# Designs tried in a protein design chat: VH-VL binders against LIM domain-containing protein F (limF). Part 3

Target 1, 197 residues: LIM domain-containing protein F (limF), of Dictyostelium discoideum (Social amoeba) (q86i44)
Amino acid sequence: MSGQNILKCKKCQLEITNKIITNHNSDTFHEQCFVCKLCSTPISDPYFTDKETGDFYCAKCEVIRNDQSKPLRESLGFCSLCYKYFRQNEDILTIDLERYHIGCLKCTICKKGINNEKYYREKMTSKLSNYCCEDCFEKVDKCNGCNSMTLGQTLLAMGKNYHANCFKCFKCSEIIKPNSPYSINKQTNTPSCQKCN

## First folded at step 3 (VH-VL; framework fv_pozelimab)

Design s45 (from p04a with heavy chain S56R)
Fold by ESMFold2-Fast, scan of step 3:
Structure s45 (fold): chain C 197 residues (1-197), chain A 123 residues (1-123), chain B 107 residues (1-107)
Amino acid sequence: as target 1 above (197 residues)
Amino acid sequence: QVQLQESGPGLVKPSETLSLTCTVSGGSISDYYWTWIRQPPGKGLEWIGYIYYSGRTNYNPSLKSRATISVDTSKNQFSLKLSSVTAADTAVYYCARVEYDSSGYYPDAFDIWGQGTLVTVSS
Amino acid sequence: AIQMTQSPSSLSASVGDRVTITCRASQGISNDLGWYQQKPGKAPKLLIYAASTLQSGVPSRFAGRGSGTDFTLTISSLQPEDFATYYCLQDYDYPLTFGQGTKVEIK
């Protein structure tokens, strides 16, 4: 959480700056840290915790991991994108604590594999995220207010794209809300709200 | 029902590239692994490689330098190219679907096979 | 690579016989073994996966056993349509490797 209190993920001990997941004990986690170790799906009740490793398992995967005949490769877990096992001696790509087969994580725009290089993530749904490489990030539309990649719905104002919270009055810095009147200074090409005109 | 059909030239000259396509009908190519297997006349089966519909591949190391598997989800097809062929590459080539069971425990069961296509490497 | 060795290379049997085929891995593969049936001129057909799990639609006379390095396929009462070549396949590690095959012939 932003503010005076910093929330840390109980599993990885790193600061949580995005979505916070809480369990029945009021412990907090990154979304990607509160997933089943074997199938990588988000945890829901009932679930099981390995006391020695701290890893979580859904009910189905708890049955699998307790099978006495299970192969050692099952201990390697699953790819976070395709949800298939890692094999022994297979190269594994690790990005932000999530594990992927080489070639599973691809740039949405150019379709090239992401191999531990700089990347940018656009989260669409709980199971769907788009990724782009640095080269493609430079080519995608940016918010004119913050210069970051535009995610989801944007405002089109003064011929430019803005995140809703980035279109602000030049004079008072307050957010100019959708359908609110504003004026444009033609010499500076800057917006000002009704109050400041 | 899901069916697989191999297609491509039955005769390839030494040093050239053999190119085969597997067409999937009656179901989607998405969310499965797809594989190529070959069988020289009168001999046993040899695994060539896998592809997941996302494009991720894994090859038999003995063929990795020459083999390329690709997928075209818009056509519901996947393909094999094998470069620099020799007489030792003469075989019936099969495509097959890889089914993981619902638990995810048993990742490699080749549950649906094409009928196979004979590729002869000869001048 | 993991080597898979089948025994015998061929056998002769009569309808109604119990037939056993063995497959041995050069290293431990847990239960990551499948059995495939191939009739002359046809593609192979999956019979068993995970060493002992029968594929849907496969007759119950087929049974797989084993774990680690030693595996068997048993046909409890051989039928005319069972005369074929049988292959084991390890799916434990890459590259995937098949046994050399066991031909079941009419006596």
Scores: ipSAE 0.000, ipTM 0.463, lowest interface PAE 13.1, mean pLDDT 79

Design s48 (from p04a with heavy chain Y33F)
Fold by ESMFold2-Fast, scan of step 3:
Structure s48 (fold): chain C 197 residues (1-197), chain A 123 residues (1-123), chain B 107 residues (1-107)
Amino acid sequence: as target 1 above (197 residues)
Amino acid sequence: QVQLQESGPGLVKPSETLSLTCTVSGGSISDYFWTWIRQPPGKGLEWIGYIYYSGSTNYNPSLKSRATISVDTSKNQFSLKLSSVTAADTAVYYCARVEYDSSGYYPDAFDIWGQGTLVTVSS
Amino acid sequence: AIQMTQSPSSLSASVGDRVTITCRASQGISNDLGWYQQKPGKAPKLLIYAASTLQSGVPSRFAGRGSGTDFTLTISSLQPEDFATYYCLQDYDYPLTFGQGTKVEIK
């Protein structure tokens, strides 16, 4: 029989059989036990510990957690980018029904602040969008299907750039996938998939 | 390397307006908040107010009725005017830049300071 | 306005000592706290922001801790260039407010 060094998780007191996480105090944890309570992201410096519960919070979630304990700050709302509540008497930028601190929202391309003037948005996910000022919008490549900015990889079809989800059959509205056959109506310059042609 | 330099008269008479300018070198004034802080001789630091380069301002309520901060992006400068001064306004005045963290958030940390300029209010 | 109280107001220490300065807010301020060092006749210098994040170029002997109302700045092994006045600043709400300062003097 070979002896093994068996470590116990400081949080749950059970044996650690998989990956071991060690903090600066040489305490050991299960990977699942050394995570932020609110966002479940693995903990890294800087982090905060609730002395009563022993739960950990990353820097962003500590801001959210503490602000939620103050009713006045809750009534003022919080910035959609940095998650800090608005401060008394500060100016607030409102874009697409979301609110931001002045200076938090910047053009992705030129890095200049967006300040209640004309701007353009490229939606990447439900929570992530790229924003662009008018000057930069005029200079970047546009998707021929939605007429919005194209960043990263695009589909080249009919001599034009498209977001992957914007190149659709005119008749059935199904996405025409890369390398899939399609037909072009020369009069309307519109594509149709093989099933609809 | 971004540097800030305060300038303005070192002596102001009671009831007059104190006027200071901060010149930004080595970088653009655009896309940052800029702030004024003061320190009376032998005392601590007091925040006066800030300006975002687009013109948005916020002031310490104790000074709001007398203080005006403005920005001139063409000269890469921002300025403080403080009206109706008294001996209590005698202080070293600092200008400073407000830092962004690496994620682009707005942390309100003052990462670059001017050397300060002493303003004495005396008859 | 949020009142920031530092303790002690002054302390005497020797090179190599561990120095701890505390800062207490009159209400919860999350982690919206910075620490600044000021040497005689000079402008303040940013050491720490967001309570615990070291500014680039600041020696690792400086460490900030805390959240809510109670915060500390620790200098693990005091060096000759560390004799200065230290200020905390809350940036949770306007107006921004500084502590009264802690002067670290040669023993």
Scores: ipSAE 0.287, ipTM 0.643, lowest interface PAE 3.2, mean pLDDT 82

Design s49 (from p04a with heavy chain S54E)
Fold by ESMFold2-Fast, scan of step 3:
Structure s49 (fold): chain C 197 residues (1-197), chain A 123 residues (1-123), chain B 107 residues (1-107)
Amino acid sequence: as target 1 above (197 residues)
Amino acid sequence: QVQLQESGPGLVKPSETLSLTCTVSGGSISDYYWTWIRQPPGKGLEWIGYIYYEGSTNYNPSLKSRATISVDTSKNQFSLKLSSVTAADTAVYYCARVEYDSSGYYPDAFDIWGQGTLVTVSS
Amino acid sequence: AIQMTQSPSSLSASVGDRVTITCRASQGISNDLGWYQQKPGKAPKLLIYAASTLQSGVPSRFAGRGSGTDFTLTISSLQPEDFATYYCLQDYDYPLTFGQGTKVEIK
């Protein structure tokens, strides 16, 4: 008696906890796993699968991939940050199923390459993240709203650092924008916007 | 203009470690790959290895067990150590900068070279 | 390792001649090939990278062609300063490997 079905990505065999992509065979994938290996666009029919690696290629990139002059380089894949190919026998950094040249993924604070398994990520947008190494994580300021690290520009409010979208009215939960007035409840030490006082 | 200059002993005894330094002037060592190449007298060129300014390296497998390349960004220098040398290691040693290519592939053109320094391995 | 074979190993030519030297890779290397010129007692100098792209400051009489396994360097009208040894270098895979060199000598 089991009540739970665990959806696994067909390509990486790991549990899918975010958006599910389904192909015509009812196979399920992480969004980032069902993309063309060379151009990184979402896969659509017709597409081709490398049976040894599990990588997918759109029709255009399958033509490029089959060029005998580039077979090894293109099959090794490319860096997710600089979009240049890996060489055979090159050391590669793998983070969250994405691959990077050593030195391409840099700590925002100390500017050194992230060359180990331990890293910390600050999501800025759906397409952009900041990273820092383990040593710098201990020293970086944390956002008092979400308790995640702050590597970019922050708001200083009530003596504490916040991401721009994390400084919110305690009563209505609306974002208190920079240069907008707010009140402090001295008993609870919480901010409230002008409407909620 | 960016210039490179090799320095180090011209004579090394067999079994010892040869140690060479390349000094970069006229530009920053940061954001580039830097490489060592050697040429035995009367012979062709052999790539030794490279280093990215942040310390990541790759070596010719034939030399990997003996070669160490390091970088000192504060001095604008990078260095080569080659251990357990023999007469076969006698060569002119060059340092060079690795330039980015325009094709979208990883950079591997050696656009600026040092003058070279002869290292003789002899007792 | 990828073996780079140059031909001829040496050639004799006169000023004004069209000179062509070739470089062959033991496997496909795309356009990841450079050409270097070395004069006696001097460091090598980059002439061409990415098989066909002329380095800044290099005379237009030098031209590179090729892709995959077969590459050529052509000097359209040989000048006195062009008598030198020429090397190809593949930058497709590690280790990076040079050809054995082609010596261009006075006839």
Scores: ipSAE 0.000, ipTM 0.451, lowest interface PAE 13.1, mean pLDDT 79

Design s50 (from p04a with heavy chain Y50W)
Fold by ESMFold2-Fast, scan of step 3:
Structure s50 (fold): chain C 197 residues (1-197), chain A 123 residues (1-123), chain B 107 residues (1-107)
Amino acid sequence: as target 1 above (197 residues)
Amino acid sequence: QVQLQESGPGLVKPSETLSLTCTVSGGSISDYYWTWIRQPPGKGLEWIGWIYYSGSTNYNPSLKSRATISVDTSKNQFSLKLSSVTAADTAVYYCARVEYDSSGYYPDAFDIWGQGTLVTVSS
Amino acid sequence: AIQMTQSPSSLSASVGDRVTITCRASQGISNDLGWYQQKPGKAPKLLIYAASTLQSGVPSRFAGRGSGTDFTLTISSLQPEDFATYYCLQDYDYPLTFGQGTKVEIK
C-alpha cells in the first residue's frame, strides 16, 4: 500500500494489506501475529506482553511462563497434539498457526507421519481437522460441493459425497439439511431446495 | 518380533570414515525414529543421534560435524557414517528403535536394541 | 547440555535386598526420564519410561519415581538376574544424555 498512513504490524514491522487487528493501545497487527506465543491461540483480553521480546501470552500461558524454575526448553512452546514441549533445534511443523512435532500429525488414511512439504487438509469449520499425505490424496473421494477431501462423515446426495455444509441449493445457496426434500435439474445436475422448486 | 542387527567393519584406521548399517526385520522402518548409541570399552552410554524415517535428523552436538545418519526405507535399513575417526571413537555401537509414549505422538524410549557391534580404531 | 548424575556409582547388595538408585538432572526435565538395564556383554534393555511407567514384560519389583530433577529406581527384592549396570536417560531436550551408570554387584 502507497500513500499516507501506511499500517504496519507492530510485531513483524511489515505492511498490513489484509485483516487488521487492533489492541486497546491502538497498535495494529496481522491476524497471524496477534497470537499467544505458547499456545498459538488468537489473543483476547486479558493478555500479557513480554517487554524484551514483544511476544504475547494469554492469561493461562502467562501463569505457566512466569514460573522461575521453568527449564529453558519450555520457552520454545509445545505441540498442539501431544502437549509436550519442543526440544532445542527441533524441526517443527506449523499448520494454521498451530505447531507440531515431526511425526505427530498423521495421515488419516494410511496413519503415516506427515512431512513438512507435502500434505493435504480437509476443509473444516471448527476444531476438527483431518489431513492426508500426497500418496493418499489421489485415492480419496472429494466433496462434490467444495472439491476438497472427504476424510470424515459425509452426506450422500445425488450419488455423490458432500460435507454436510457443502450440499447447498444452487438458487439460494442455503444448506439443504439431511433428510430434507430437494429437486434436481437434470440438465445441470444441480439441487434446489423446496422453497426454490 | 522386531529385531535390529548392526553390521560394518570391526576395524577402521584413524582419519577414515566409519560406516555402519542397522537392518530392521520383523517390522516396518516407517513411522518410527531410529537412533544410534555408542559405548567405549569400560565407559557409559553416549547418544549419537536419531532420524525419523522420513529423513529428519538430530545429532549430539559433540558429533554433529562428523556424523551423518540416513535411512533407506526400501531396504528397511538405516545407517551411521562417522568421519575423521580417532582412537576416541573406539566403542560398541548400538542401533535402537524409539517407541512413542502412551499418547502415541512423542518419541520417548529405546524399546528395541541391536546386539551392538565393536568398532576398533587403530592402525 | 542436561547433565545426568547417578548415585551411587556402584553398590553391593544381596539377593532379597531393596535397592534404590538415584538420578539427578542439572535442570528440570519433567517426567522425560527412562531407566535401562545392561548386563555384561549385552545391549541395554528398557525398564521404565516416562519416569514411572513399567515397560511391558518387566517384573513388577522394578519401580520408578520422581519428576523435575530428582528420580529414583527401586528394586523391591533383588533377584540374581538383577545384578547389572543401570542407566538413566533424559529425553527432555537435545542432546539426549545418559547418567554415568550405577553398577549393582554381589555383596
Scores: ipSAE 0.216, ipTM 0.654, lowest interface PAE 3.9, mean pLDDT 83

